Miniprotein binders against q96jn8r1131to1294. Designs and how they scored, part 21

Target 1, 164 residues: q96jn8r1131to1294
Amino acid sequence: TLEFLENHGKNILLSNGNRTATRVASYNQGIVVINQPLVPQLLVQVRIDFLNRQWTSSLVLGVITCAPERLNFPASACALKRAAWLLRGRGVFHNGLKICEKFGPNLDTCPEGTILGLRLDSSGGLHLHVNGVDQGVAVPDVPQPCHALVDLYGQCEQVTIVNP

## First folded at step 12 (miniprotein)

Design yh10
Fold by OpenDDE base, fold request of step 13:
Parts: sequence; structure tokens; C-alpha cells
Structure yh10 (fold): chain B 164 residues (1-164), chain A 82 residues (1-82)
Amino acid sequence: as target 1 above (164 residues)
Amino acid sequence: SPEEIIEEIKKLIEEAIYLAMRGEKTKAVELLQKALDLVNKLGDTEFQKAVDDALKAIDKGDPWYAELILDQALELAEEKSE
């Protein structure tokens, strides 16, 4: 079953069989990684459960290709220096470099209840899903194995893994 | 020492990003300006450019991107000081 790994950001509290992640302090230290690697056709989805409006910005989605169990998570996904592809706002980043300016809907403005999904296609393309709608390929070629990452950042204080 | 200055810059950056994330843009900018003054003491033009870019990002309401820029610049500066 899909769940978040016990190795997570310092401000994260896991619940609901490790399917729910809650950031319980500040705006950062909220990175979580899903246990099962993304394999082709596996759709991993999380629902935005709660937004705290005292902060700006919102969650970051992405994938990492390093071993997540041993990863020393930085305070923010923006500090991931290697093996990282990130989706935030409408931008796509690879190892700290913006590789796409405008992709899909603005993740910073997704309301509570939004279901966000990540899926690899047979060609290694990483797709973003929003409320069940495939937004297209965010990253054309992602190395495997890779793990889905969620950074509960800014406004986003709680997410839950949901089944397709 | 350069290392000490960098540590002070790091603290200012951390606080600035926090304030920016709280929506206190003006205060965030003020702190980054202080950081910039310290960066100038280092004579690190790349770091200076990064702070300028971060200021622009904060002005645009994108503290995450500012944090990204500043984190990268800080890391480079730390490497230079070693």
C-alpha cells in the first residue's frame, strides 16, 4: 500500500497509517516521500486537506532518484541539489534550475480538496494529474527508480494519499 | 572573518525568508538589504547578484524562488570560504 516513509521533514507528523502528513510547525521542514517507487502506470495521488492562510506559497510536488530512506531532508525542497525534479507554482525545476516556466495549473492556488497526482508513462515522462485530469508531461525523461515527493510548504499543512 | 560574515548573512536570509513567507514583504526586503551590505564586504559579486534576484522574487511575491536563489548562493559562498 502507498504510504509516506518514516524518514520525513522535521515538522511532519504522520497519521492515518502514514497516509496523512501534517506539518505542525512553521512553513517548512515538511518534506515527505511516498514509499513505493513510481513505476510506469502507477498513479500516486495526494489530496490537499488543509491550507493555512497565514503563509504564502504552497506545496511542492516532485520526484527524487536517490534512496529516500537515508535522505537527510533539507528544510525546503528548493534546497535539494541533486536527483530532484520539482513542480511548484507553474514551474518545473531540476536540481535547482528552472526548466519550465509555465506548466499546468498554478499549484500555489489549488484549493483544499484538490487531488494531485504523479504518474510515469512508458517513456519515462512524468505526468501531473489534477483532480483526475492528466495535465501532460511535466518532465520528459525521469530516471528510474524514483519516488514521489511532497513538500508541505507554506500554506499547505496537510495532505493525504488517496487511491485512484 | 569571511566565515563569520557568511554565518551572519545566513541568519539574515533565514529571517528574511520567514518574514516573506508571512507576507511581511517590506521587512523581508529590509533584512535582505542588510545581508547585501554584508555580501558587499565579502566582495562576492555572484552572491550580490543572487541577493538582487531574490529581492526581485520577493517583490513579485515568490519567496520560494527567493529561497532557492539564496540557498544556492549561500552554498557557493560557503564553498569559497573553505
Scores: ipSAE 0.884, ipTM 0.943, lowest interface PAE 0.5, mean pLDDT 96
Fold by ESMFold2, fold request of step 13:
Structure yh10 (fold): chain B 164 residues (1-164), chain A 82 residues (1-82)
Amino acid sequence: as target 1 above (164 residues)
Amino acid sequence: SPEEIIEEIKKLIEEAIYLAMRGEKTKAVELLQKALDLVNKLGDTEFQKAVDDALKAIDKGDPWYAELILDQALELAEEKSE
């Protein structure tokens, strides 16, 4: 069963059988990782449960290719400088470098109830899904194994893993 | 020492990003200007440019990107002082 790993950001509380992550303080320290690596047949989906519009910016999605169980996460995903690809707003970032200016919808505008998904295709391409609709390839060749990552940043205070 | 200056810059940056995240842009800019004064003492022109770029990102309402820029610059400055 898909769950968030117990190794997570310091402001995260896990609940609902480790399928729900809540950021309980501040705007950061909210990185969570899905326990199972992505494989081409696996669609990892999270629902945005709660947004606090008093903060600026919202969640970050992505993948990490280093082993996540013992990794020391930074306060914010933007500080991941090795083995990370991130989707934030409409941008795609690799190890702190913006590699695409405009991909998919602006994640900062996704309302509560939006279901966001990540999967790999057969070529190692990373796909974003929004409410079940494939947005195309964000990153063409992600090394495997990799794990899906969510940073409950800024406005995003709660997400839940949901079945496809 | 360079280590003490870098630690103070880090504190100012963290406070500035927090304020920007709360929508307190004017206070965030004031703290980053103070950080820039300290960066000037280091003589690090790449870090100076990073602070200027972060100020532009905050002005556009993008503190996440400002944090990305400043975290990279701080890491490089810490590596140079080792």
Scores: ipSAE 0.814, ipTM 0.907, lowest interface PAE 0.7, mean pLDDT 93
Fold by OpenDDE base, fold request of step 13:
Structure yh10 (fold): chain B 164 residues (1-164), chain A 82 residues (1-82)
Amino acid sequence: as target 1 above (164 residues)
Amino acid sequence: SPEEIIEEIKKLIEEAIYLAMRGEKTKAVELLQKALDLVNKLGDTEFQKAVDDALKAIDKGDPWYAELILDQALELAEEKSE
């Protein structure tokens, strides 16, 4: 069963069998990691449940290749400087460097109810799914094992893991 | 000392990003300008460029990217002070 790990950002409250993550304070300290590593053809999806427009920006999606159970999470995913591939806005980042300027829809403007997914293909390419639509390969040749990461950042205050 | 200056810069950056995330762009810029003044005291041109880039990011409404830039710059500055 897919769920968020108990090791998470300081402002996160888990509920619904650890399938729902809520950021209960400020705009940051909201990183969560999904327990099962991504394997080829496994689609992991989260739904944006609540957006708080007091803040700007929104969630960050991505994957990490380090052991998530022992990771000391920074306040924001932007501080993940190793073993991290991140999707935010329309950009793709690897260890703090932008590797793609325009990819898929703008994650900062996704409304509540949007379902975002991550999937590895047989070649190790990381795909983004938006409302069930494959947006293509965001990151080629991602090392395995890797874990899906969600940073409840800015406007994004709650997400829930949903089944495909 | 350089370490003390860096700590003060760090506090200013933290508050600036917070304000930027709340949509208070003008106040965020003011704090980063103060941070820039302190960076100039360090004589760290690389850090100076980072603050300038962060200011541009905030102006464009992208405080996340500003935070990224400034976090990297702070780490480098701390390493230089060791």
Scores: ipSAE 0.884, ipTM 0.944, lowest interface PAE 0.5, mean pLDDT 96
Fold by ESMFold2, fold request of step 13:
Structure yh10 (fold): chain B 164 residues (1-164), chain A 82 residues (1-82)
Amino acid sequence: as target 1 above (164 residues)
Amino acid sequence: SPEEIIEEIKKLIEEAIYLAMRGEKTKAVELLQKALDLVNKLGDTEFQKAVDDALKAIDKGDPWYAELILDQALELAEEKSE
């Protein structure tokens, strides 16, 4: 049973049995975390439900290796400086440092209805899926345990966990 | 005090990023220039470079990256004043 954790950004409202997250104010304070850690056979998928084009930029995907239940989330995922690996636009970031300029498609261009997925391979490589298509290894060796994270940032106002 | 100046810089940055997120680049740039004037009073060369880099990111339509740069610069500036 995949759900978003009750510990989330201040502007998030959880619904649909904690499988849907909605940002109800501003452009930030929208970090949510999936309750189960990633394991090689687990594909965590979210659908982009609502985009508000009045804002610039869109959601951030990633993983954190700290225990998420009591973590104090910053206003925006870009401020995660410990134990975080993020995919934003086409960039890959580790603890606030850009480590890859271009990986996969530009997440800022993904329309409503796009299904985005994260999984680990058997070597600890973090894979991005877009509409069911594996984009390859974004990060080659992520420590376990880690949890999938979504920051409902900018245009992205709602996502829903979907089954693979 | 440096702490009071840093708090004012933080408020200017937060407002500038909000405006950039709304697509109001000109207003965001104006606030970051005001923040740069205050950073100059701190004499913090690394922070000055960070504001310049953030202005470039805003110009390219990337306020998320501008926020990343400025958050790191604020953290470093706060550490220097401690």
Scores: ipSAE 0.844, ipTM 0.921, lowest interface PAE 0.6, mean pLDDT 93
Fold by OpenDDE base, fold request of step 13:
Structure yh10 (fold): chain B 164 residues (1-164), chain A 82 residues (1-82)
Amino acid sequence: as target 1 above (164 residues)
Amino acid sequence: SPEEIIEEIKKLIEEAIYLAMRGEKTKAVELLQKALDLVNKLGDTEFQKAVDDALKAIDKGDPWYAELILDQALELAEEKSE
């Protein structure tokens, strides 16, 4: 069963059998990691449950290759320095470097109810799914094992893991 | 000391990003300008550039990217001061 790990950002409250993450304060400290590593053809999906328009920006999706159980989470995913691939807005970042300017829909403008997914293909390519539609390869070669990461950032205050 | 200046810069950056995230762009810019003044005291041109880039990012409505830039710059500055 896919769940968020108990090791998470300071402002996160887990519920619903650790399948729902809620950021209960500020705009940051909202990183969560899904327990099972991404393996080829495993689709991990989260639904945006609640957006707070008080803030700008929105969630960050990504993967990390370090051991998530021991990770000391920074306040924001943007501070992940190594072994991190992030999708935010329409950009793709690797260890703080933008590696793609325009990819898929703008994550900052996804409304509540949007279902976002991550999936590795057989070649190690990381795919983004939006409402069930494969947006293509965001990252061509991701080291394994890796774990899906969600940063409840800015507007995004609640997400829930949903089954495909 | 450089370390003390960096700490003050860090505080200004944190507050600036907070304000930017709340849509208070003008106030955010004001704080980053103060940070820039302190950066100038360090004589760190790379850090200065980072602040300038962050200001541009905030102007474009992208405080996340501003935060990224500034976080990296702070880390580098701290490393230089060690």
Scores: ipSAE 0.883, ipTM 0.943, lowest interface PAE 0.5, mean pLDDT 96
Fold by ESMFold2, look of step 12:
Structure yh10 (fold): chain B 164 residues (1-164), chain A 82 residues (1-82)
Amino acid sequence: as target 1 above (164 residues)
Amino acid sequence: SPEEIIEEIKKLIEEAIYLAMRGEKTKAVELLQKALDLVNKLGDTEFQKAVDDALKAIDKGDPWYAELILDQALELAEEKSE
């Protein structure tokens, strides 16, 4: 089944059979990775469980194409300069470069209870889902294998993997 | 030494981003202005531009993007000083 990898950011506590990730300190060190690579029929979904509005900015979603089991994660996903495609706010970033100004909703405005999903289409296009609704192709051709990543950044202090 | 100056800049940047993330924008700007003074002593025009761009990002309420800019600039400055 889908779980968060044991290799994660230093401020993360895993619980609920490794399906829930909680950031227990500061605003960063909150990167978690899903234990299976994305394949076209796999929809990875997480629910935002807890937001602390005292922080600025919120979670980052994305994929990495490096093997994640022994990767040294940076403090924040913004420092992923290789093998990374990130969705943050309304922006799409590739290896630290903004490649799209406006895609989907502003992730910083998603309230507690929002279910966010990532999947690949048959062409390797990365799709964002919001509360079950496909937002379209964020990135047209992501190399495989890739793993879904969540950075519990800023306001986002807890997420849980949920089934479609 | 340049390496000691870069380490002090790194500490100022880390503290500034933390304060901006807490919503303490005025204090964050003050620390980045101190960092800019140190960057000016290095004579590194690319780093100067990065700090200016990061200050603009913080002013607009986007400390995540400021962190992205400054992380890139720090990596380049650290490589140059080796």
Scores: ipSAE 0.838, ipTM 0.915, lowest interface PAE 0.6, mean pLDDT 93

Design yh11
Fold by ESMFold2, fold request of step 13:
Structure yh11 (fold): chain B 164 residues (1-164), chain A 82 residues (1-82)
Amino acid sequence: as target 1 above (164 residues)
Amino acid sequence: SPEEIIEEIKKLIEEAIYLAMKGDKTKAIELLQKALDLINKLGDTEFQKAVDDALKAIDKGDPWYAELILDEALELAEEKSE
């Protein structure tokens, strides 16, 4: 089964059999990683459980291609400068560079209850799903293996892994 | 020394991003303007441009993107001083 990896941001508390991640302090130090690499048949989904609107900006989704079990995660996903592709707001970022200005909906406006999904297609394209609807290819050629990543940043204080 | 100046710039940036994340754009902008004064002492025009871009991002309500810009610029400045 899919779980959040025990190696995570310093402000994260894992619960619900490691399927729920809660940021318990500040606005950052909230990076979590799914314990299984993405493969074409795997749809990783998380539900936004709790937003604190007193902060600005919200969660970041993405993938990393380096082994996540022993990484020293930075305070924020924006500092991932190697082996990372991120979806934030409407933007797509690779190693700190914005590579797409407008893709999919603005993640900063997703309310509590939104289910966000990541999967690879057969060509290595990374797809975003929003409430079950495929938003298309965010990144056309992600190297494998890669792991799904969520940064519980800003407003986003809790997410839960849900099955399709 | 350049290392002491960079340490102070780092503290100003971290505080500015925190304040912007809390919604205090005015104070965040003031702190980044103080960081610019210190960056001018380093003579680092690339870092100056990064702070200008980060100020625009904060003004638009996008402190995450400001943090992205400033993290890269600070990392480069730290490498130059080592």
Scores: ipSAE 0.818, ipTM 0.911, lowest interface PAE 0.7, mean pLDDT 93
Fold by OpenDDE base, fold request of step 13:
Structure yh11 (fold): chain B 164 residues (1-164), chain A 82 residues (1-82)
Amino acid sequence: as target 1 above (164 residues)
Amino acid sequence: SPEEIIEEIKKLIEEAIYLAMKGDKTKAIELLQKALDLINKLGDTEFQKAVDDALKAIDKGDPWYAELILDEALELAEEKSE
């Protein structure tokens, strides 16, 4: 069963059997990690439930290879400097460095109801899925084990894990 | 002390990003300009460059990227002050 770990950002409240994450304050401190590590062919998906338009920017998706249950989460995923691959806007970042300028649709403009997915292929490539459509490989070689990360940032105040 | 100045810079940066995230670019930029004044006192040209880049990011409407830049720069500055 996919759910968010109890170790999460300070502004997160979990509900719905830990499948729903809600950021209840400010624009940050909203990082959550999915309990099961990504393995090849496992599609992890989250739905954007609610966007708060008082903020700019939106959620960050990614993966981390450190032990998530022990991670002291920074206020924002942008501060993850080790073993982190992040997708935000149309960019892909690795440990704070932009490794791809334009990839897939702009995550900052995804409306409520958008379903975003992450999946590893057999070669270790990390794929982004948007509403069931494979957008291709965002990161060509991700070390395993790794865990999917969602940063409820800016406008994005609630997401729910949904089954494929 | 340098540590105290860095702490003040940190506060300005945090507030600037907050304002930028609220969509108030003008005030965010103003605060970062104040941060630059303090950075100049430290003589940290690397930190100054980072703030300049962050200012550009905020101007383009990308406070997340500004935050990323400033987070790294602040970390480096803190290390230098230790």
Scores: ipSAE 0.878, ipTM 0.941, lowest interface PAE 0.5, mean pLDDT 96
Fold by ESMFold2, look of step 12:
Structure yh11 (fold): chain B 164 residues (1-164), chain A 82 residues (1-82)
Amino acid sequence: as target 1 above (164 residues)
Amino acid sequence: SPEEIIEEIKKLIEEAIYLAMKGDKTKAIELLQKALDLINKLGDTEFQKAVDDALKAIDKGDPWYAELILDEALELAEEKSE
């Protein structure tokens, strides 16, 4: 069963059988990682449950290729400088470098209830899904194994893993 | 010492990003300008440029990108002082 790992950001509280992550303080220290690596045919989906619009910016999605169980997470995903690909706003970032200016919708505008998904295609391309709709390839060849990551940043205070 | 100056810069940056995240651009910019004064004492032109770029990002309402820029610059500045 898909769950968030117990190794997570310091401001995260896990609940609902470790399928719900809540950021309980500040705007950061909200990184969570899915407990299974992405494989072809696996669609990892999270629902945005709660947004606090008094913060600026919102969640970050992505993948890491380091083993996540004992990784020391930084306060914010922007500080992941090795083995990370991130989707934030409309940008795609690799190890802190913006590699695409405009991909998919602006994630900062996604309302509560939005379901965001990540999967690999047969070529190792990373796809973003928004409310069940494939947005195309964000990153063309992600090394495997990789794990899906969510940073509950800024406005995003709660997400829940949902089944496809 | 350079290490004490870098620690003060780090605290100013952390507070600036927090305030920008809360929507207080004016105070965030003021704190980064104070950080720039301290960076000038170090003579670190790369860090100066990073602060200028971060100020632009905050002014556009993008504190996440400002944090990205400043995190990299701070890491590099700490490496130079060790």
Scores: ipSAE 0.834, ipTM 0.915, lowest interface PAE 0.6, mean pLDDT 93
Fold by ESMFold2, fold request of step 13:
Structure yh11 (fold): chain B 164 residues (1-164), chain A 82 residues (1-82)
Amino acid sequence: as target 1 above (164 residues)
Amino acid sequence: SPEEIIEEIKKLIEEAIYLAMKGDKTKAIELLQKALDLINKLGDTEFQKAVDDALKAIDKGDPWYAELILDEALELAEEKSE
């Protein structure tokens, strides 16, 4: 039901019925997008399966409000400058601009097995969940429709969509 | 030509970010300093400032943020040359 889209970063290999994404080269080209748009009541969750500590930095989470099937993905999510809201480290970014210095835990320190979740609330606020704990509203009033995005960046080499 | 200089700067930046991602801060900084020398030939003060900010980010161990800064600066520099 929930799957990663076939349109993804060049270094991604999809498996497990398109529910697992693996970055098979380098540190970048690892953007994946969830096939269904976020709606209230939908919690999209991914588990960090593999981290390679030889790299610096880790995954980026976020949403895009463009139609993802035809999107030309950049090498790294940091280059998304239109219709993107990103959570990286403890920062929140909108189209390349840091809009919050400190939100939630530092994503760069999340170990293998961490389950990360994204959902919209009824006001369009984007919530981050970490191991079942709601971290609050990262981004108020995100336009709909939007799709959840993961960039398997740096240390993060594999994630799997898991059921809530 | 300015286009050839910009292409050389792009390759230096890409290699610098790769090295920073591998934990080689010293080599990454050296490559960005070489990129800065080339940027000085272009006379692009906004790009110069972006490289200085990216150097600070790499020194703090934040190559993702350095990449964000430099990607924007490269796009602006390419647009100025068109």
Scores: ipSAE 0.826, ipTM 0.910, lowest interface PAE 0.7, mean pLDDT 92
Fold by OpenDDE base, fold request of step 13:
Structure yh11 (fold): chain B 164 residues (1-164), chain A 82 residues (1-82)
Amino acid sequence: as target 1 above (164 residues)
Amino acid sequence: SPEEIIEEIKKLIEEAIYLAMKGDKTKAIELLQKALDLINKLGDTEFQKAVDDALKAIDKGDPWYAELILDEALELAEEKSE
């Protein structure tokens, strides 16, 4: 069963069998990691439950290849500098460097109820899914094993893991 | 000391990003300008450029990217001061 790890950002409160993550303070310290590593064809999806519009920006999706159970999470995913691929807004970032300018819909403008998914294909390509629609390969070759990461950042205050 | 200056810069950056995240671009920019003044004391042109880039990002309404830029720059500056 997919769930968020107990090792998470300081402002996160887990509930619903660790399938729901809520950021209970400020705009940051909201990183969570899904327990099972991404394997080919496994679709991991989260639903945006609540947005707080006092903040700008929104959630960051991504993958990390370090051991998540021991990771010391920074306040924001933007500070992940090693083995991190991030999807934010319409951009794709690798270790702090923007590797794609425009990809998929703008994650900063996804409304509540949007379901976002990550999936590895057989070639190691990381796909973004939006409401069940494959947006294509965001990252062509991701090292394995890797874990899906969600940064409840800015507007995004709650997400829930949902089954495909 | 350089370490003390960097610590103060760090605080200014953190507050600036916070304000930018709340949509207060003006105040965020003011704080980053203060940070620039301190950076000038360090003579760190790379750090200065990073702040300039972050200012542009904030102006464009992208505080996350500003935070990314500034986080890296701060890390590098701290490393230089050691």
Scores: ipSAE 0.876, ipTM 0.941, lowest interface PAE 0.5, mean pLDDT 96
Fold by OpenDDE base, look of step 12:
Structure yh11 (fold): chain B 164 residues (1-164), chain A 82 residues (1-82)
Amino acid sequence: as target 1 above (164 residues)
Amino acid sequence: SPEEIIEEIKKLIEEAIYLAMKGDKTKAIELLQKALDLINKLGDTEFQKAVDDALKAIDKGDPWYAELILDEALELAEEKSE
Protein backbone atom coordinates (compact mmCIF):
# COMPACT_ATOMS: atom_id res chain seq x y z
CA THR B 1 0.00 0.00 0.00
CA LEU B 2 1.25 3.44 -0.91
CA GLU B 3 1.64 5.74 2.07
CA PHE B 4 3.58 8.78 3.12
CA LEU B 5 6.57 8.04 5.32
CA GLU B 6 6.51 9.08 8.96
CA ASN B 7 9.68 11.03 8.29
CA HIS B 8 8.28 14.28 6.92
CA GLY B 9 8.36 18.05 7.14
CA LYS B 10 7.71 19.65 10.50
CA ASN B 11 4.40 21.24 9.51
CA ILE B 12 2.87 18.05 8.13
CA LEU B 13 0.11 16.08 9.80
CA LEU B 14 -0.60 12.67 8.33
CA SER B 15 -4.04 11.08 8.38
CA ASN B 16 -6.18 8.45 6.66
CA GLY B 17 -3.64 5.71 7.13
CA ASN B 18 -0.83 8.07 6.16
CA ARG B 19 -2.37 8.56 2.73
CA THR B 20 -3.33 12.17 3.40
CA ALA B 21 -0.83 14.90 4.20
CA THR B 22 -1.90 18.27 5.57
CA ARG B 23 0.33 21.25 6.14
CA VAL B 24 -1.01 22.83 9.28
CA ALA B 25 1.20 25.90 9.58
CA SER B 26 2.89 28.57 7.48
CA TYR B 27 3.75 28.03 3.81
CA ASN B 28 6.63 25.59 4.13
CA GLN B 29 8.07 22.66 6.08
CA GLY B 30 5.70 20.52 4.07
CA ILE B 31 7.79 17.85 2.37
CA VAL B 32 6.48 14.29 2.29
CA VAL B 33 7.86 11.17 0.64
CA ILE B 34 5.96 8.13 -0.56
CA ASN B 35 7.08 4.90 1.08
CA GLN B 36 7.52 2.66 -1.94
CA PRO B 37 10.23 3.44 -4.44
CA LEU B 38 9.23 4.13 -7.99
CA VAL B 39 9.63 1.15 -10.25
CA PRO B 40 8.94 1.01 -13.96
CA GLN B 41 5.25 1.28 -14.83
CA LEU B 42 4.15 2.02 -11.27
CA LEU B 43 1.98 5.10 -11.35
CA VAL B 44 1.99 7.06 -8.11
CA GLN B 45 -0.71 9.70 -7.87
CA VAL B 46 -1.73 12.41 -5.45
CA ARG B 47 -4.81 14.59 -5.47
CA ILE B 48 -4.73 18.24 -4.50
CA ASP B 49 -7.34 18.45 -1.78
CA PHE B 50 -7.12 22.02 -0.52
CA LEU B 51 -5.52 25.25 -1.65
CA ASN B 52 -5.02 28.26 0.60
CA ARG B 53 -5.00 31.42 -1.47
CA GLN B 54 -3.32 33.56 1.16
CA TRP B 55 -0.04 32.20 -0.18
CA THR B 56 1.53 32.35 -3.59
CA SER B 57 3.05 29.40 -5.46
CA SER B 58 1.97 25.81 -4.97
CA LEU B 59 3.20 22.25 -4.59
CA VAL B 60 6.43 20.82 -5.88
CA LEU B 61 6.65 17.27 -7.21
CA GLY B 62 9.78 15.29 -7.61
CA VAL B 63 11.96 12.33 -6.84
CA ILE B 64 14.92 11.73 -4.56
CA THR B 65 17.52 9.01 -4.79
CA CYS B 66 18.77 9.16 -1.23
CA ALA B 67 17.33 7.11 1.61
CA PRO B 68 14.14 8.94 2.60
CA GLU B 69 13.93 7.42 6.08
CA ARG B 70 17.12 9.16 7.13
CA LEU B 71 16.66 12.41 5.26
CA ASN B 72 16.67 15.60 7.27
CA PHE B 73 14.10 17.59 5.38
CA PRO B 74 14.77 21.24 4.70
CA ALA B 75 12.03 23.79 5.03
CA SER B 76 11.50 23.76 1.27
CA ALA B 77 12.30 21.42 -1.58
CA CYS B 78 14.27 24.22 -3.19
CA ALA B 79 16.97 23.51 -0.63
CA LEU B 80 17.43 19.95 -1.86
CA LYS B 81 20.75 20.26 -3.66
CA ARG B 82 21.65 16.59 -3.98
CA ALA B 83 19.99 13.64 -5.64
CA ALA B 84 16.81 15.59 -6.31
CA TRP B 85 14.72 16.25 -9.40
CA LEU B 86 11.88 18.70 -8.94
CA LEU B 87 8.87 19.76 -10.95
CA ARG B 88 7.66 23.24 -10.05
CA GLY B 89 5.42 25.51 -12.05
CA ARG B 90 6.36 24.62 -15.58
CA GLY B 91 10.00 24.13 -14.72
CA VAL B 92 12.16 21.12 -14.04
CA PHE B 93 15.05 21.39 -11.61
CA HIS B 94 17.98 19.13 -10.83
CA ASN B 95 19.93 19.80 -7.64
CA GLY B 96 18.96 23.44 -7.69
CA LEU B 97 19.53 24.06 -11.37
CA LYS B 98 16.76 24.60 -13.89
CA ILE B 99 17.07 22.02 -16.63
CA CYS B 100 13.78 22.75 -18.36
CA GLU B 101 11.75 25.95 -18.46
CA LYS B 102 8.54 24.81 -20.09
CA PHE B 103 7.14 21.40 -19.30
CA GLY B 104 3.54 20.34 -18.96
CA PRO B 105 0.87 22.42 -17.29
CA ASN B 106 1.73 25.01 -14.68
CA LEU B 107 1.64 23.26 -11.32
CA ASP B 108 1.12 26.60 -9.60
CA THR B 109 -2.29 26.96 -11.25
CA CYS B 110 -3.64 23.45 -10.82
CA PRO B 111 -7.00 23.63 -9.05
CA GLU B 112 -8.26 21.53 -6.19
CA GLY B 113 -9.15 18.07 -7.35
CA THR B 114 -6.27 17.86 -9.80
CA ILE B 115 -4.62 14.46 -9.75
CA LEU B 116 -0.88 14.49 -10.33
CA GLY B 117 1.10 11.37 -11.04
CA LEU B 118 4.68 10.25 -11.41
CA ARG B 119 5.79 7.19 -13.32
CA LEU B 120 9.07 5.73 -14.51
CA ASP B 121 9.17 4.19 -17.95
CA SER B 122 11.31 1.26 -18.96
CA SER B 123 14.15 3.58 -19.95
CA GLY B 124 14.25 5.37 -16.63
CA GLY B 125 12.38 8.41 -17.84
CA LEU B 126 10.22 10.15 -15.27
CA HIS B 127 6.76 10.97 -16.57
CA LEU B 128 4.30 13.47 -15.20
CA HIS B 129 0.62 12.59 -15.34
CA VAL B 130 -2.12 15.17 -14.95
CA ASN B 131 -5.65 13.91 -14.44
CA GLY B 132 -4.66 10.66 -16.04
CA VAL B 133 -2.98 12.21 -19.06
CA ASP B 134 0.68 11.47 -19.64
CA GLN B 135 2.46 14.78 -20.13
CA GLY B 136 5.64 13.15 -21.33
CA VAL B 137 9.13 12.69 -19.95
CA ALA B 138 10.04 15.36 -17.43
CA VAL B 139 13.40 13.86 -16.52
CA PRO B 140 15.27 11.33 -18.59
CA ASP B 141 17.33 8.57 -17.03
CA VAL B 142 16.51 8.95 -13.34
CA PRO B 143 18.67 6.77 -11.09
CA GLN B 144 16.98 3.94 -9.24
CA PRO B 145 15.88 3.37 -6.63
CA CYS B 146 14.10 6.67 -6.24
CA HIS B 147 11.15 7.87 -4.20
CA ALA B 148 8.37 10.25 -5.14
CA LEU B 149 8.39 13.49 -3.19
CA VAL B 150 5.67 16.07 -2.66
CA ASP B 151 6.36 19.46 -1.15
CA LEU B 152 3.15 20.96 0.16
CA TYR B 153 4.31 24.48 -0.52
CA GLY B 154 2.54 27.81 -0.67
CA GLN B 155 -1.10 27.42 -1.58
CA CYS B 156 -1.10 23.64 -1.42
CA GLU B 157 -2.23 22.60 2.05
CA GLN B 158 -3.44 19.05 1.59
CA VAL B 159 -2.89 16.14 -0.76
CA THR B 160 -4.05 12.54 -0.74
CA ILE B 161 -2.54 9.51 -2.41
CA VAL B 162 -5.05 8.04 -4.83
CA ASN B 163 -5.04 4.81 -6.75
CA PRO B 164 -5.01 4.81 -10.53
CA SER A 1 31.70 39.32 13.64
CA PRO A 2 31.10 37.86 10.21
CA GLU A 3 29.15 35.00 11.77
CA GLU A 4 26.86 37.41 13.54
CA ILE A 5 26.33 39.42 10.40
CA ILE A 6 25.45 36.30 8.45
CA GLU A 7 22.97 35.30 11.11
CA GLU A 8 21.27 38.66 10.78
CA ILE A 9 21.24 38.32 7.01
CA LYS A 10 19.65 34.90 7.37
CA LYS A 11 16.87 36.33 9.51
CA LEU A 12 16.20 39.09 7.03
CA ILE A 13 16.07 36.63 4.16
CA GLU A 14 13.66 34.34 5.97
CA GLU A 15 11.36 37.20 6.78
CA ALA A 16 11.60 38.60 3.27
CA ILE A 17 10.61 35.30 1.68
CA TYR A 18 7.76 34.93 4.14
CA LEU A 19 6.41 38.33 3.21
CA ALA A 20 6.88 37.67 -0.47
CA MET A 21 4.92 34.44 -0.11
CA LYS A 22 2.18 36.48 1.55
CA GLY A 23 2.13 38.78 -1.44
CA ASP A 24 3.87 41.74 0.18
CA LYS A 25 6.48 42.25 -2.48
CA THR A 26 7.34 45.77 -1.42
CA LYS A 27 8.21 44.88 2.15
CA ALA A 28 10.07 41.78 1.04
CA ILE A 29 12.26 43.87 -1.23
CA GLU A 30 12.92 46.36 1.56
CA LEU A 31 14.17 43.61 3.83
CA LEU A 32 16.41 42.19 1.15
CA GLN A 33 17.85 45.64 0.62
CA LYS A 34 18.76 45.68 4.30
CA ALA A 35 20.34 42.29 3.88
CA LEU A 36 22.29 43.62 0.93
CA ASP A 37 23.69 46.41 3.09
CA LEU A 38 25.00 43.84 5.54
CA ILE A 39 26.39 41.69 2.76
CA ASN A 40 28.33 44.67 1.48
CA LYS A 41 30.05 44.82 4.85
CA LEU A 42 31.23 41.28 4.30
CA GLY A 43 32.60 42.13 0.90
CA ASP A 44 30.99 39.03 -0.57
CA THR A 45 30.30 39.93 -4.17
CA GLU A 46 28.93 36.49 -4.99
CA PHE A 47 26.35 36.78 -2.24
CA GLN A 48 25.56 40.29 -3.40
CA LYS A 49 24.82 39.08 -6.90
CA ALA A 50 22.58 36.35 -5.54
CA VAL A 51 20.51 38.90 -3.64
CA ASP A 52 20.22 41.02 -6.75
CA ASP A 53 18.94 38.03 -8.67
CA ALA A 54 16.53 37.18 -5.87
CA LEU A 55 15.23 40.73 -5.91
CA LYS A 56 14.48 40.37 -9.59
CA ALA A 57 12.71 37.08 -8.95
CA ILE A 58 10.52 38.61 -6.26
CA ASP A 59 9.76 41.53 -8.51
CA LYS A 60 8.59 39.06 -11.13
CA GLY A 61 6.36 37.40 -8.55
CA ASP A 62 8.45 34.27 -8.11
CA PRO A 63 9.39 34.00 -4.43
CA TRP A 64 10.10 30.28 -4.71
CA TYR A 65 12.92 30.93 -7.15
CA ALA A 66 14.14 33.75 -4.96
CA GLU A 67 14.23 31.34 -2.05
CA LEU A 68 16.19 28.86 -4.15
CA ILE A 69 18.79 31.46 -5.04
CA LEU A 70 19.12 32.81 -1.53
CA ASP A 71 19.32 29.39 0.09
CA GLU A 72 22.33 28.49 -2.00
CA ALA A 73 23.96 31.85 -1.48
CA LEU A 74 23.48 31.74 2.26
CA GLU A 75 24.98 28.28 2.47
CA LEU A 76 28.05 29.39 0.57
CA ALA A 77 28.42 32.49 2.68
CA GLU A 78 28.27 30.45 5.86
CA GLU A 79 30.99 28.17 4.57
CA LYS A 80 33.20 31.15 3.78
CA SER A 81 32.80 32.51 7.28
CA GLU A 82 34.02 29.32 8.90
Scores: ipSAE 0.876, ipTM 0.939, lowest interface PAE 0.5, mean pLDDT 96

